# VHH binders against Beta-methylmalyl-CoA dehydratase (mch), part 1

No score or structure here was measured in a lab: all are predicted.

Target 1, 351 residues: Beta-methylmalyl-CoA dehydratase (mch), of Chloroflexus aurantiacus (a9wc34)
Amino acid sequence: SAKTNPGNFFEDFRLGQTIVHATPRTITEGDVALYTSLYGSRFALTSSTPFAQSLGLERAPIDSLLVFHIVFGKTVPDISLNAIANLGYAGGRFGAVVYPGDTLSTTSKVIGLRQNKDGKTGVVYVHSVGVNQWDEVVLEYIRWVMVRKRDPNAPAPETVVPDLPDSVPVTDLTVPYTVSAANYNLAHAGSNYLWDDYEVGEKIDHVDGVTIEEAEHMQATRLYQNTARVHFNLHVEREGRFGRRIVYGGHIISLARSLSFNGLANALSIAAINSGRHTNPSFAGDTIYAWSEILAKMAIPGRTDIGALRVRTVATKDRPCHDFPYRDAEGNYDPAVVLDFDYTVLMPRRG
Structure headers, positions and changes below count from the first letter of each chain, unless a header shows other numbers; antibody chains are not in Kabat numbers.
ipSAE, averaged over its two directions, is called F for ESMFold2-Fast, E for ESMFold2 and O for OpenDDE. V2 adds 0.75 times the mean of E and O to 0.25 times the DockQ between the complexes of E and O.
[cut] marks letters that were taken out.
Atom coordinates printed by the task and the answers are left out, and those that the model quotes come from them; centres of patches stay.

## First folded at step 4 (VHH)

Design A01 (from L12 with A107Y I110Y; framework vhh_lunsekimig_d3)
Fold by ESMFold2-Fast, scan of step 4:
Structure A01 (fold): chain B 351 residues (1-351), chain A 121 residues (1-121)
Amino acid sequence: as target 1 above (351 residues)
Amino acid sequence: EVQLVESGGGVVQPGGSLRLSCAASGFTFSEYALYWYRQAAGIERELIASITSGGSTNYVDSVKGRFTISRDNSENTMYLQMNSLRAEDTGLYYCAAPFDDWYGEDYFDYWGQGTLVTVSS
């Protein structure tokens, strides 16, 4: 029927095309409770209204990654319902703080197209923007996704690959917190280690492992409205590439972030996603471990109470991280590595 | 490095049999669907058999009932048992695993080197 959306194929995208995604969504306290229970999040900022208020916020905000998942999920029917793989992220900048009761909407612009050498697939680069009910940007990011061609004989478009930023500049970060070092409750935060205590090149094993369950992942993808067939439709995927549904890569990001509390408890929020790559597929039954490396320490201009850390978090499946698995001498990922995530967190300073 | 290494090809009389093997390394074998393709002279490369990670199999009509695809996840090996071979089965047989370059931007399938099957009297 003309009334249904079967998903778009590579040939359906055009450079400069703007897509307004259906439907706006109000985030409720029920969504927050479900998100917290899926990952067992321990971060004080998103768990405690008094803690958040002590940092100058109205109340406990929506977790940055829940904002990401909801904004991302809105793009799925138009961008990636029939996609093969989400390849990566760049230039992710969180803006206005989101609270329960806020309504988000998402719009994407096609900024690049490249047909792959196989002639059967192509890569679509999109810049997506999530806004709240006051048209304030809450998140913007670039992602690129591999999509099938409907007709292998269809002519290739002009190849346009956007210039992807290496990182979000510290001057572009939104820093909504006011920190009083004398009044920052280290016991409630869960760690005595602040921005000053971390060193560039420091590696941190987050120790614990979490096994993914089918029902857990289905609840996550439903909460996010990420209805991509590779995550949702087992009838199709039993005969597909892996013979089963693959785990949404963002679910792995949230698991790794939750695990990183053990070692990075004072990393209040994610201010930027500099890059993210889903390096190998994950499935229900896999046990996820994570470790992090401090890539850079950045002063926030004009601020002595808070700083930024650029962090790489690596997640693995069925492989503990005590020896920090990552890439071999040739630059190839260890087969157990499922996530390479480069992001910027905000962390209090001693002053 | 992902590698697919084929073996078992050769010359066989019509009505004969061969078993092809595809030994895989450099990836989590048990999680991937795997394929046998045939490239005959003057014909486009054709998918002849597939097996999903869960063990479901599919065959092109011309080989149904004669060929059997199987996998041994403990040995990281896929097989193609070919019975009642005909002259039209002659060709290069490739095993393939579909792979995204997960951290690169180009999609491609990993292919074996091919193993030649010749059915002649």
Scores: ipSAE 0.011, ipTM 0.335, lowest interface PAE 9.6, mean pLDDT 88

Design A02 (from L12 with D101S A107S; framework vhh_lunsekimig_d3)
Fold by ESMFold2-Fast, scan of step 4:
Structure A02 (fold): chain B 351 residues (1-351), chain A 121 residues (1-121)
Amino acid sequence: as target 1 above (351 residues)
Amino acid sequence: EVQLVESGGGVVQPGGSLRLSCAASGFTFSEYALYWYRQAAGIERELIASITSGGSTNYVDSVKGRFTISRDNSENTMYLQMNSLRAEDTGLYYCAAPFDSWYGEDSFDIWGQGTLVTVSS
């Protein structure tokens, strides 16, 4: 039937195209509970209403990454249903705080197209914007995704690769917190280490490993409505690249963030995603480890109570991170590295 | 270098058997799905059998019950056991693996050079 959406293939996209993605979604307490249980999140901001209120918020907010996954998931039927892989992220800026009961909707614009040399695939660059029910931006970001061609003989479009920002400037960050040193409970936060205690170039092994299960990553991708066939459809993927479903890369981001509590407990929220790459596929049965490096310490203009840290978190599969695996001398990723994630967190300072 | 090499083709009488081998080098064989394609004169290559990294198999209807695909990850080799061969099974047999790199390289299919199977009168 003409009434069904089989997903877009590479040749269906055009530069400058605007796509309003179907179905606004209200985030419920049930969504929050499921997200917390999938990752075992320990961050006090998103699990304790009194803690969040001590920072000037209405209540415990929705985790930045759950906002990301829901906004992202809305784009999937139009952009990445026929995707091979999400390749990277840039210029991700979180805006208005999201609470349970808020309704999110997403719109995307195609900002670049590049056909791969194989003639069978291409890369689509999109700028996506998520808004709440009051049309306040909650998240905007650029991502690029490798998508199959319907017809290998279809002519290639003119190659347009957008200029990707290196980072979100500190002046563009949304800082919704008011931090009172007298009322910030270090014991409840889980660490005595604040912004002042971290050093540029410091490397932190997050120690623990977590093994991904089939039901787990299917539950995650269903919660996010990320129905891309590479994650969902085993019948198709039995004849696909790996003969099995690949884990949604965002699930790896959330696992790495959860693991990073051990060493970065006072990193209240992610304010920006500067870049992210899914460097190798992950599958059920893989055990994920993570480590982080402090890339920069940034003062927030006009604020002495809170600062920003630029952090790189690297996730690996079946490889503990005590020796900080990353890239070799030639710039190639270690085969065990599955995520290279560069992001900005907000962290209290000593007044 | 990533490479697939087929062997085991030849001439066989109707009702006979052959075993094809596909030897892989230059990639982690065990994590990829692998395929056997057949190309008869004047037609496009068709997928006849597949095996996933986990060992699940699939076959085109015309070969079900006659052909068996298998893999030996320790030897980086995939096999196609062909029994009860018919004249219509004649063709070039290719092994293939769709291979992608997350390091910013273009995606590509890895193909062998093919091995000829002729089912004679």
Scores: ipSAE 0.006, ipTM 0.298, lowest interface PAE 9.9, mean pLDDT 87

Design A04 (from L12 with W102Y; framework vhh_lunsekimig_d3)
Fold by ESMFold2-Fast, scan of step 4:
Formats: sequence, C-alpha cells, structure tokens
Structure A04 (fold): chain B 351 residues (1-351), chain A 121 residues (1-121)
Amino acid sequence: as target 1 above (351 residues)
Amino acid sequence: EVQLVESGGGVVQPGGSLRLSCAASGFTFSEYALYWYRQAAGIERELIASITSGGSTNYVDSVKGRFTISRDNSENTMYLQMNSLRAEDTGLYYCAAPFDDYYGEDAFDIWGQGTLVTVSS
C-alpha cells in the first residue's frame, strides 16, 4: 500500500534533501528508569537531583546518551530501515540540557552520497538535529550509513563526500555546570581523581565485563525506537548476513560509557562526540569490556572550576582490556574490538 | 585475504554420495551464516542449503532429506554431505557468505570458485 513506509533505498536519497522525522517524543522519568536498568549506570549527575543541583542544574538531567539514542531512533524509518551498517559519527555536539518532561523532535539533511564499487550499495551522509519544545538544539551530529540499492543497475548519483570535522572545538561546547570545591562531593561522585589528575596518553582499563542478553537488547531498541531490521526482525535476519540479529552500535556505546565509571567517575557528561566507529558486529551472548585513553586536556576559556578531556574509549567482545587492544602496527583493528569512540567529557578541576 | 575455497566435487553414479568442503579464511567464520548454491546449465544460481551462525539449517525441497549441511567453526570449514544423488543434482556448487566491511565503505558477497559435481551412469 501507498500508505506504508517500507524504508528508503540508496536511490531514494538526494543531496540537500531535508527530512522531518515523525514523531515528537516527551521523555519521562519512566524512560530514565528503563535506561538506568539497561546499563546499571553509576554516574551521580544523572542519578541524584541534589548532586545535579550542587552543580547549578534544576534537577538530575537526562543522560546525554539517552538523548542521543532517542534523537537517532527517530531517523531510522526514513534513513536506515534498509541499512546494512551504520559506519560512523562526526561533529556531535550536545546543546541545551534535557530534563524529564522535555519533548524532542528530529530533522535530518542529506549532505553527501557515494555509491560503493560493488554497485549494490551506497553511503548516505546525514546531518541530524534534535531540538526541544522551545526549538533549542539539544544534539546535532553527522552520521554515514551504508544502504542497499533497490536496483543494482540504477545510475550512480554524483559523488559528494562532506568535509567531516575532526573534533568539536572547545569554544563550541555547552558547559551548563558551575562547580565549587566546597559543594562538590567527591565521595558521592565516586572518585577523588579530577581533571588535574589525568595525563595525556594515560590508559585506563575499566576492568569489568557485561554480557549482552536478547531481552536486554530488545528492550533497548524498543526504548530508542530503533526498528532497523538488522536489530529488530529475527525472521528476516535468520536468512541474512549473520543468521541472527546484530546489536545496535549505540547500545555498545552506552555499555562502554557505563563501564567507564570505573576510572572516569568525575566525567560528568559527554559534551561532544568527535568520532565513533562500530568496527565489528556484536551479538547477544557477547561480553563487553572497555578501556579508555586520554587524548587531550583542554581548558575552557574563562573557567578555572571545570575543564574538558578528549577521551578514546575502546570496547571489545569476549576479550578483557588489561593489555589495551586496539589497532596493530599496520592500522588493522584487533578482531575483538567492536567500538572506537572519540568523545569529549566535562570534568571538575581543583582550582 | 578474504576467501572461500571449495573441494570434493567429482563424477559419481546415480544413487552415489559426495561430501563437499568449503574452507574459509580472512574473516571470523563463526559469526556468519553460510550458503551452498548450485548452478546448472542455462539456469541462474539457486540456493540449495544454508546454515546460520547458531547452527540452524535450511534446504530447498529438491534436496531435503538427501543433503546435509554442517559447519566446524574450529576448522573454519563448512560441509555439504550429498546422498542419493540424481542426474538433476549435476552442476557447479558454490559456497558463499555475505560480508560487509564494518569500518570501510565496501560491501560484497564472498563467493568460492565453484566445484563441479557430475552425476552420470
């Protein structure tokens, strides 16, 4: 029927196209409880209203990654229902703080198209913007996704690959916190290590592993409304590439972030996603481990109470991270690496 | 780099048996569904049998009960045991795996070179 959306194929996208995604969504405290239960997150900012208030916020905010997943999920029926793989992210900037009761909506613009050499697939580059009920940007980011062609013989579009930013500049970061040493409770935060205590090049093993369960991942994809067939539809996927459903890459990001509390407890929030790659597939039954490297320490202009850290977090499946698996000398990822995530966190300073 | 290599084809009499092997290299074999296709003269390649990463199997009706697909993840090898062979089973047999490059932009189906099975008296 003309009334249904079977998803778009590569040929259906055009450069400069703007897509207003259905439907706006109010985030409730029930959504927060479900998100917390999926990952067992220990970060005080999103768990404690008094802690958030000590930093100048009205109440405990919505986790940056829950904002990301909800904004991302709204794009799925229009952008990635027929996707093969979500390839990466760039230029992700978090804006206005989101609280329970806020309503988010998402709009995307096609900023690049490239047909792959196989003639069966192409890559769609999309700039997506999430806004709250007052039209304030809460998140903007670029992602690119490999989408199958409806007809392998359809002519290729002109190749346009956008200029992808290497990082979000520190001057563009939203810093909603006011930190005072007298009011920052180190015991409640879970660590005595602040921005001053980390060094560029420092590597941190987050120690613990967490095994993904089928029901857990299905709850996550439903919470986010990420209904891409590769994550959702076992009847289709049992005859597909892996004979089973693949785990949503964003689920791995949230698992890795949750694990990173052990070593990065004072990383209050993610302010930017500079780049992210889902390097290998993950499935229910896989055990996820993570480690992080401090890539840069950045002063926030005019601020002595808070700073920014650029962090790489690497997640692995069925492989503990005490030896920091990543890339070999030739640049190839270790087969156990499932996530290479470069992001900027905000962290209090002593002085 | 990434390869599938078939072996075990040959000439057999009707009612005979053959075991085909498909050796994989260059990818994490245990994570992929794997397929056997047959190409008979003048006909497009057809899916004969499949096996998921979890070991579930499926067969086209014409071979069900006669052919058995299996995999050995420790050896990175898939097998097709063919029993009660008929003249209609004559053809080139290909093993295949769908593959995409999760950190690249190229996607492709991995195909073997094919192995010929001839059933004649």
Scores: ipSAE 0.012, ipTM 0.407, lowest interface PAE 8.7, mean pLDDT 88

Design A05 (from L12 with Y103F I110Y; framework vhh_lunsekimig_d3)
Fold by ESMFold2-Fast, scan of step 4:
Structure A05 (fold): chain B 351 residues (1-351), chain A 121 residues (1-121)
Amino acid sequence: as target 1 above (351 residues)
Amino acid sequence: EVQLVESGGGVVQPGGSLRLSCAASGFTFSEYALYWYRQAAGIERELIASITSGGSTNYVDSVKGRFTISRDNSENTMYLQMNSLRAEDTGLYYCAAPFDDWFGEDAFDYWGQGTLVTVSS
């Protein structure tokens, strides 16, 4: 039917094409409460309006990962309905602070195309941008997706592969000019360890595990409007690949972030996502543990009170992280590793 | 180049047994979940068994208790032990590995060529 969106195939994408994703969405305090309860988040910045205000913000902001999930979910029907795989993303930069009552909309621009050697698939590189109701960027990132061809005999487009950054440089990070750590309350934040106290190469076990439940995961998937059938439709999936629905990888990111409060309580917000990889599937009944490594410490130009930490957080299933499982000498992931997430957080520092 | 090669198919009497093998190359076998699919005439390809990188297994109800999936990471080989075979088990059996994407999109599977199992009745 001409009235339905069957999704796009590789040959439907054009270099420079702009896709406006349906539909704009207002984030309500109900959405925030549900997000907080799904993950048991303890971060003071996103849970306490007086705490946020003491740091120079209008009120408690929306969690950066909730912003990410809502922006990402809007792209699914247009970019990846006929996708074979998300291959990765780069240059994820958070912008304007998002508050309850803000309305987000998402657009994507095709910035690269490459047909694969098999002649049956191709890779589409897209730059996606989420904006608020004032057209301020709240999140931008590059994602590349392997998409099948409708017709293997269709001619290949000119190959264009964009330059992908290894990380978001510190000079591109958004730090609101009103933010100040002068009155930072260590007791309310939950830790005495600030930016100055962490060392490059330091590894932190976040100790606790959390078991994934079917109902919580379905609430998460619906909250984000990520309607991919592998997460959403049990009638199809009980006869599919695993005989059950798989957990959305972004749900694992949010669980790992929540667990990381124990050891990284003063990591105020995520300013950038440099890369992420979901290394094995997760299912309801799996218990998620996490650990982190400090990859870099960065001074923010013009600021003495706030610094940036580049962090790798690794999540495992049914495997505590006291010995920091990751990769073996050959570069292979430990079978229990389900997430390898490289991101940049903002943290107060001593002036 | 990812390659999956099935073997072990053949003709068997009802109530008999067969062991299928899937030899894998071109990827780090131990990191991947692996599957057996079956395609019978006039029916879409269906998942019948899976095994995760950690060894956890899952089966479709119609084969549960009769079929056993296993893997040998040292030999880069996955197996399907099929017992108490029925006429309705007749079909082409494919081994498959996922493309390494758990972000929630439809995953691509690497497929073998298939091996024919015929249960005479």
Scores: ipSAE 0.000, ipTM 0.258, lowest interface PAE 10.9, mean pLDDT 85

Design A06 (from L12 with D101Y I110Y; framework vhh_lunsekimig_d3)
Fold by ESMFold2-Fast, scan of step 4:
Order: structure tokens, then sequence, then C-alpha cells
Structure A06 (fold): chain B 351 residues (1-351), chain A 121 residues (1-121)
């Protein structure tokens, strides 16, 4: 039937195409409870309404990564249902604070197309924007995905590769918090270490490992509505590249973020995603570990109460991070590295 | 660095047998699907057999029942047992592993250098 959407193939995209993704979604307290259960996050901002109120917010906000997953998931049927791999992220900027009861919708624009030399696949670059019910931007980002061609003999489009930003400038960050030393509860936050205490180049082992379960990952993909066939459909994937479903890369991001509480407890929220790479596949049964490096410390113009840290978090599978696995001298990733995530967090400072 | 090295090719008479091996290094072998491709002179390279990480196999009709693909994850090696060989089976045999993630401008499969099989009386 013409009434069904089997997903788009590489030939179906055109430069400048705008896609309004179906359907708007209200985020409920039930969605928050499910997200918390998947990752066991200990961050006080998203767990405690009184803590969030001490920072000038009306209530505990929706976790930045849950916002990311919901906005991303809305794009899947139109952009990546027939994808081979989601290759990376750039220029991710979080905007308006999202609370339970807010309704999000997503629109994407195709900003680049490149056919691969194999003649069987191509890369689609998209700029996606999530907005709330008042049309305030809650998240915008660029991602690029490798998508199958329907017909290898179809002519290639003109190659257009967009300029990808290295980072979101500190002047573009949304800083919704007002921090008062009198009202900031260090014991409830979980650490005495504030922005001032971190050093550029410092490496932090987050110590703990967490094993991915099949039911856990299927619940995550359903919560996010990320129905890409590589994550969802075992009947197709048992005959595919890996003979099994691969874990959604965003699931690894959320696991790594939750592990990073141990060492980065005062990193209130993710304000920007500068770069993200899913460097090797993960599967149910893998145990995820993580470590972080402080890449930069940035003052927020006009603010003495809060600063920004640019952080690299590296996640590994079945390999503890006490020796900080990453790249070798030749620039090759360690085979155990599954995530290379460069992001900006907001953290209170002493003033 | 990912490396695939084929061996076991040679000259055999029609009806003969050969076993090809593909030794792999530089990646977690047990997690990948693996493939055998054949390229005959003047003909496009074609996929002839595959084996998933879980051990499920697939073959093109022309070799089904005659060829058997297998893997030994402890030795990081994939095999192709070829029986009842025909003149049409002559060609370069390549093993291949899929790309996992694209790090540069183009997607690619990891390829070996190939091993020559000649079926001739």
Amino acid sequence: as target 1 above (351 residues)
Amino acid sequence: EVQLVESGGGVVQPGGSLRLSCAASGFTFSEYALYWYRQAAGIERELIASITSGGSTNYVDSVKGRFTISRDNSENTMYLQMNSLRAEDTGLYYCAAPFDYWYGEDAFDYWGQGTLVTVSS
C-alpha cells in the first residue's frame, strides 16, 4: 500500500529538503521514571525538585539526554530507518529548559549529501531542531548517517559536505541556573569539587561498570521511539552485518553520563554536544565503563556563580578505564572504545 | 590495524576439493559477519558465501551444497571448504569484513589480497 512508510533510501533525499517529523510528544513523569530506571542516574538536578528550585528552576527538569533521545527518535522513520550507521554529531546546542508536561516536536533540513565510493551507500547530513509547545528551541544539532541505496545504478547527487563546527561557542550556551553559595547543598549534590577545582588535562576514571541487558535496550529504544531496524528488528538483523541487533549509540551516551556522576557530580547539565563518535558497536551482554578528560574551562560572560567545562568522555566495553584507553600513537581507537563524546557541562563555581 | 590474509588457493582438477582460510587481526573477530567473494577474469566480483557472528550461513545458488563456510573464533580464522569444484569456480577468492563505522570520506569493507583458485584439467 501507498499508505505505509517503508523508510527513505539515499536516493530519496535532496539538498535543502525540510522534513516535519510526525508526531509531537508530551513528556510525562512516567517517561522520566522509565529513563531513570534505565540508567540509575544520581544527578541531583533531575532527581530533586527542591535541589532544582535552589538553582532558580521551577521544578526538576527533564534530563538533557532524554530531550536528545526523544528529539532524535522523531527523526528515525524519515531519516534513518534504513540506515547502516549513525556516524556522528556536531553543533548540538540545548536551549529552553524542558519540564514534565512539555510537548516537543522535531523538524530536520538536509544540509549535505555524499555518495560513497562503494556505489551502494551514501551519507546524509541533517540539521535537526526540537521545539516545545511555544516554538522555543530546546535542542538543535547536526548529525550524519550512512543510508543504503535502493538501486546501485541510480545516479549520484552532487556531493555537498557541510562545514561542521568544532564546538558550540560559550556565548551561545543557555545558562538557566542562578547559583547561590548559601543555597547550593554540596552534600546533596554529592561532591565538594566545583568548577574551580578541575584542571585542563585532568583525567577521571568513573570506576564502575554496567552490563547491558537485552530487555533494557529494547525498553530504551521504545521509550525514545528509535525504531531503526539495526536496533529493533532481530529477524532482519540475524541475516545482517553483525548477525544480531546493535545497541543504539545514544544508549551508550546515557550510560557513560550516568557513570560520570562518580567524579563529575556537580556537572549540572549538558549545555552542548560538540562532537560524538560511536567508534565500535556494542551489544547486549557488554559491560560499559567510562572515563573523562577536562578539555577546557570557560568563563560564562557576566557570570561569577557558574562556569562551563568542555569534557571528553570515553566509554569502553569489557575494559576498565584506570589506564584511560583511547587512541594509540598512530591515532587508531582501542578496539574496546565504543564512544568518544565531546560535550560542555555547566558547573557551579566559588565566585 | 585491520588485516585479512587469505591462503589455500591452488590448481585442482574438476571434481577436486580445496579449503581456503582467512586469518584476521586488528578487530574483535567474533562480533563480525564475514564474507567470501569471488572474481573471475572479465566478470564483476560477486558475494558467494557469508557467515554471521552467530554462525548462520548463506550461499549463492551456484555453490550451495558444494561449498561450506565456517569460522573459528578462538583462532580468528574463517574457512571456505570447496568440494566438487567446476571450471566456473576459477577465480580470485577474497575474504571481507564489514566496516563498522565511517571515520573518513568513504565507507568500505575490509578486504584481503585474494587467493587464486584454478580449476583445470
Scores: ipSAE 0.005, ipTM 0.356, lowest interface PAE 9.8, mean pLDDT 88

Design A07 (from L12 with D100E D101G; framework vhh_lunsekimig_d3)
Fold by ESMFold2-Fast, scan of step 4:
Structure A07 (fold): chain B 351 residues (1-351), chain A 121 residues (1-121)
Amino acid sequence: as target 1 above (351 residues)
Amino acid sequence: EVQLVESGGGVVQPGGSLRLSCAASGFTFSEYALYWYRQAAGIERELIASITSGGSTNYVDSVKGRFTISRDNSENTMYLQMNSLRAEDTGLYYCAAPFEGWYGEDAFDIWGQGTLVTVSS
């Protein structure tokens, strides 16, 4: 029927197309409770209203990654319902702080198209913007997604691959916190290690492993409204690429972030997603481990109380990270690596 | 580098049997659905059999009950047991795995080189 949206195929996208995604969504305290339960996050900022208030916030904010998942999920029916894989992210910048009761909406623009050599698939590059009820940007990012062609014989569009930024500049970061030694409770935060204590090139094994359960992932998929068939529809997927549903790559990001508390407890929030790739598929039954490397330490102009760390977090399946698996001598990812995530966190400093 | 290599083709009389194998390297074989395609002279490749990572199988109607697809994840090898072969089964047999979006900048299926099966009197 003309009344239904069966999802778009590669041929349905055009360069410069703007898509206003249905529907605006108010985030409730129930959404926050479910998110916390899915990942077991220990970060004090999002768990403790008094802790968040001590940093100048109204109350405990919505986790940056829950904001990401809700904004991302709104794009799925229009962009990635028929997707094979979400390939990567760039230029992700978090803006206004989001609290329970805020309403988010998402709009996307197609900024690039590239047909693959197989003639069966293509890559769609999209710039997405999430805003709150006051039209303040809460998140903007670029992602590119591989989508099936409806007809392999359909002519290829003009190839346009956008220049992706290497990182979000420190001057573009939103820094909503006011930190003082008198107000920052190290015991409640869970670590004595602040911005000053980390070194560029330092590698941190987050030690713990967490096994993905079918019901857990299905709850996550529903919470985010990420109804992409590869994550949602077992009837289709049991006859498809892997014979089973693939775990949403963002679920792996949240698992890795939660594991990173062990070693990065004072990383208050994610301020930017510089680059991210989902390098191999994950499934229910896989056990996720993670490790991080400090890529850069950045002073925030005009601030002595807080700084930024650029971090790479690598997630693996069924492989502990004590030896820091990543890429081989030829530049190929280890088969166990499922996530390569380059992001910027805000962390208090001693001044 | 990722690759698939077929073997086991040959000449067989109608009613005979052959077992094809497809050896994989450079990727996590156990995670992927795997396929056998057949290409007859002057005809495009057709999917004849598939096996999911969980072991569920599917076959084109013309080979149901005669062909059996299987996998050995410990050996990174997929098999096609072909029984009661007919003249129309003649063709190049390719193994394939979907690899779109997981490696590099260009999407591609991993394809083998093909192995020839000839069914003749």
Scores: ipSAE 0.012, ipTM 0.374, lowest interface PAE 9.1, mean pLDDT 87

Design A09 (from L12 with F99L D101T; framework vhh_lunsekimig_d3)
Fold by ESMFold2-Fast, scan of step 4:
Order: sequence, then structure tokens, then C-alpha cells
Structure A09 (fold): chain B 351 residues (1-351), chain A 121 residues (1-121)
Amino acid sequence: as target 1 above (351 residues)
Amino acid sequence: EVQLVESGGGVVQPGGSLRLSCAASGFTFSEYALYWYRQAAGIERELIASITSGGSTNYVDSVKGRFTISRDNSENTMYLQMNSLRAEDTGLYYCAAPLDTWYGEDAFDIWGQGTLVTVSS
């Protein structure tokens, strides 16, 4: 029937195409509870209304990554239902604070297309914008995704690969917090280490590992409405690329973020996603570990109470991170590395 | 370095048998589905057989009942047992694994060098 959406294939996309994604979604306190349960997040900002209020917010906000997953999930039926893999992220900027009861909607623009040499797949570059019920931007980002062709004999489009930004400039960051040193509760936050205490080049092992479960991942993809076949449909994927369902890359991002509390407890929120790569697939049964490196320390213009840290978090499967696995001399990732995530967090300063 | 190396090809008369091997290195072999493709001169590569990480197998109709794919995770090796060979089975046989990283370009599967199978007529 013409009434069903089988998803778009590579040849369905056009450079400059705008897609308004169905459907708007109100985030409930139930969604927050489910998200917290999936990852065991310990960050005080999203767990404690009094803590959030001490930073100038009205109440505990929705976690930046839950905002990301919900905005991202809305794009799946139109962009990545027939996807093979979500390849990366760039230029991600968080905007207005999201609270329980807010309604989010997403729109995307196709900014690049590249057909692969196999003639059976192509890469679609998309700029997506999530807004709240007042049409305020809550998140914008670029992602690129490998999508199947419907017809291998269809003509290739003109190749256009966008110039991806290296990072979101500090002047573009949204900084919704007001920090008073006298009122910032270090014990409740979980660490005595503030922005001032971190050094560029410092490497932090987040120590703990967490094993992914089938039901856990299915609950996550349902919560986010990321129903791409590679994550959802075992009947199809038994005969697919890996012979099993692949874990959503964003699930790995959230696991790594939660693990990073141990060492980065005062990293209040993610303000930007500068670059993200899912470097190897992950599956249920894999145990995820993570480590981080401080890439840069940045002053927020006009602010002495809070600063920004640019952080690389690397996640591994079935490999503890005490020796900081990453890339070899030739630039190839260690086979155990499943995530290379470059992002900017906001952290209180001592002044 | 990620590598797939085929062996076992050769010249055989119609009705004969060959066993192809695909030796893998540089990745966690047991976690991946693996594939055999066949390519005749001037023709696109055709998927012949696949085996999942769990051992489930699939075959193209033209080889069902004649070819058997298997894997030995302890040896990091995949096999294709080819029986009742026909002239139309002549071609280069490639093993493939979906091992390219999520970053990078144009490569979806890692390919071996190929091994030639010639069935006399």
C-alpha cells in the first residue's frame, strides 16, 4: 500500500531536501526514570531538583543525551530505517534546557550525498534540528549514515561531502548555569575536582565495566524510538551483515557518559558534540569500559564561575582501559575500541 | 592488520569436489558473519553462501545441496565444501567479512585476494 512508509533508500535523498519528522513527543518523568535505569547515571544535575536549583535552574533538567536520543530517534523512519550503520556526528550544539513536560520535534536537511564504490550503498549527510514547544532550538547536529540503495543500477548523484567543523566554538555554547562557589555542594556532586584541577592531556580511566543485555538495549531503542532494522529486527539481521542485531551507537555514548562520572563527576552537562565515531560494532554480551582525555580547557566569555572542557571519551568492548587503548601509529583503531567521542562539557570553576 | 586469505582453488573436472579455506587475522573472528562470493570474468560478484556468528547458514539457489559453508572459530578459518561441480561454477571465489570500521570510505566489507576455481566443462 501507498499508505505505508518503508523508509527511504539512498536514491530517495536530494541535496538541500528538508524533512519534517513525525511525530512531536512530550518527555515525561517516566521517560527520565527509564533512562536513569538503563545507565545508572549518578550525575547530580539530572538526579536532584535542589542541586539543579542551586545552579539557577527551575528543576532537574532532562539529560543532554536523552534529548539527543529523542531528537535522533525522530529522524529514523525518514533517514535511517534502511541504514546499515550510523557513521558519525559533528557540530552538535545543545541549546535551550529541556524539562519534563516539554515537547520536542525534529527537522532535518540533507547537506551531502556520496555513493559508495560497491554501487549498492551510499552515505547521506544530514543536519538535524530539534526544537521545543516554543520553537527554541534544544539541539542541532550533523550526522552521516550509510544507507542501502533500492536499485543498484540507479544513477549516482553528484558527490557532495560537507566541510565538517572540527568543534563548536565556545562563543556558540549555551551556558544555562549560574554557579556560586559558596553554594556548590562538592559532596553532593560526588567529587572535589573542578575545572581548575584538570590539565590538558590528562588521561582518566573510568575503571568500571558494564555488560550490555539484549532486553536493556531493546528497551533503550524503544525509549528513543530508534527502530532501525539493524537494532530491532533479529529475523532480518540473522541473515544480515553481522548475523545478529547491532547495538545503537548512541547507547554506547550513554554508557560511556555514565561510566565517566567516576573521574568527571563535576561535568554538569554536555554542551557540544564536536565529533563522534562508532569505530567498531558492539553487540549484546559485550562489556563496555571507557577512558577520557582532556583535550582543551576553555574559558566561557564573561564568566568566572564556570568553564568548558573539551573531552575525548573512548569506549572499548571486553577490554579494560588502564592503558588507554585508542589508535596505532598508522591511525587504525584498536579492534576493541567501539567509540571515539569528542565533546564539550560545562564544569564549575573555583574562580 | 585485518586480512582474509583464500586457498584451496584449482582445476577440477565436472562432478568433482574442492574445499576452499578462508584464513582470517586481525579481528575477533567468532563475532562476525562471513561470506563467500563468486565472480566470473566481466560479471559482478555474486553472494554464494553465508554463515552467521551463531553458525546459521544460507545459500544462493544455484549451489543449494552442493555447497556447504562452515567455520572453525578456534582456527579463525571459514570453509566452503564444493561438491558436484559444474562448468558454471568456474570463477574467482572471494571470502568477505563486514569488518570495515564505521569511519572511513567506500569499503563495507573486507575482501580476500580470491582463489580461482576452474571446472573443465
Scores: ipSAE 0.006, ipTM 0.358, lowest interface PAE 9.6, mean pLDDT 87

Design A10 (from L12 with P98G D101S; framework vhh_lunsekimig_d3)
Fold by ESMFold2-Fast, scan of step 4:
Structure A10 (fold): chain B 351 residues (1-351), chain A 121 residues (1-121)
Amino acid sequence: as target 1 above (351 residues)
Amino acid sequence: EVQLVESGGGVVQPGGSLRLSCAASGFTFSEYALYWYRQAAGIERELIASITSGGSTNYVDSVKGRFTISRDNSENTMYLQMNSLRAEDTGLYYCAAGFDSWYGEDAFDIWGQGTLVTVSS
């Protein structure tokens, strides 16, 4: 039917095309309660209004990853419904703080196109922007996806590959906090270790594991409105590639972030996502563990109260992380690795 | 048409050997990482072996030293040499091809239909 959105094929995209994604969404206290119950996050910033207020915020903000999931989910029907693979992510920058009651909407712009040599697929590069009700950017990011061609004989577009940043520059980070040593409660935050105490190259095992449940994951994908068939439709997937539904990769990101509290309790919020890879599929019944490495320490220009840490968090399934599984000498991921996530967090400094 | 076709499955005695083949068509084989998955009754489908476009290999611990994955880009074919087979190696073996990527939409690009390996008790 002409009334339905069957998704876009590679030939349907054009350089400079703007896509306004349906529909705007108000984030409610109910959404926050559902998100909290899925991950059991212990971070004080999003759990305690008095703690958030001590850092200069109106109240406890919406978790950066819930903002990410809602913004990302809106792009799925238009960008990736006929996708073969989501190939990468770059330049993810969080902007204005989001609070319960804020309304988010998402738009995307096609910034690159490349037809693959097989003549049957192509790569679409998109820059997506989530805004609040005042048109302030809350999240922007680049992703690129491999999409099927409807007609292998359709002519190839001019190849345009955007210049992808390796990371979001520290000068582009939004730093909404004002930290006072007198008012920062280390006991309530859950750790005495601040920005000054972490070292580049330090590896941190987050110790605990969490087992994914079917109902948990279905609630997550519904909350995010990420309606990709591979996550939703068991009738189709029973006879599909894996014989079962696969876990949304963003669910693994949120589980790993929650686990990282044990070792990174003072990492207030994610300011940037530099890159992310979902290296192997995960399923209900898998137990997720995580570990992190400090990749860089960055001073925020003009600020002595807060700094930035660039962190790699690796998540595994059914494998504890005390030996820091990652890649072998040949560059192959350990088969238990399901997430390789490179991001920037904001953390208080000693004054 | 983009496809992977497995062959070489069958019935074998414990301690025996079997060689699986995965023939590819309709895509640029040399640019893809390639995988062997195994699914046994009542068990999650698991990745058992992988080979990158550059030829680097990885194996799950239960098959290390017994199974060898290889690729022939000139023939557009991937292989799994299985030695010292055990009853627990029984299952459907699937070949797959894909890029390293976010898999929020799709985990791997291309899957075969599967080939059955039965190691008699």
Scores: ipSAE 0.005, ipTM 0.266, lowest interface PAE 10.7, mean pLDDT 86

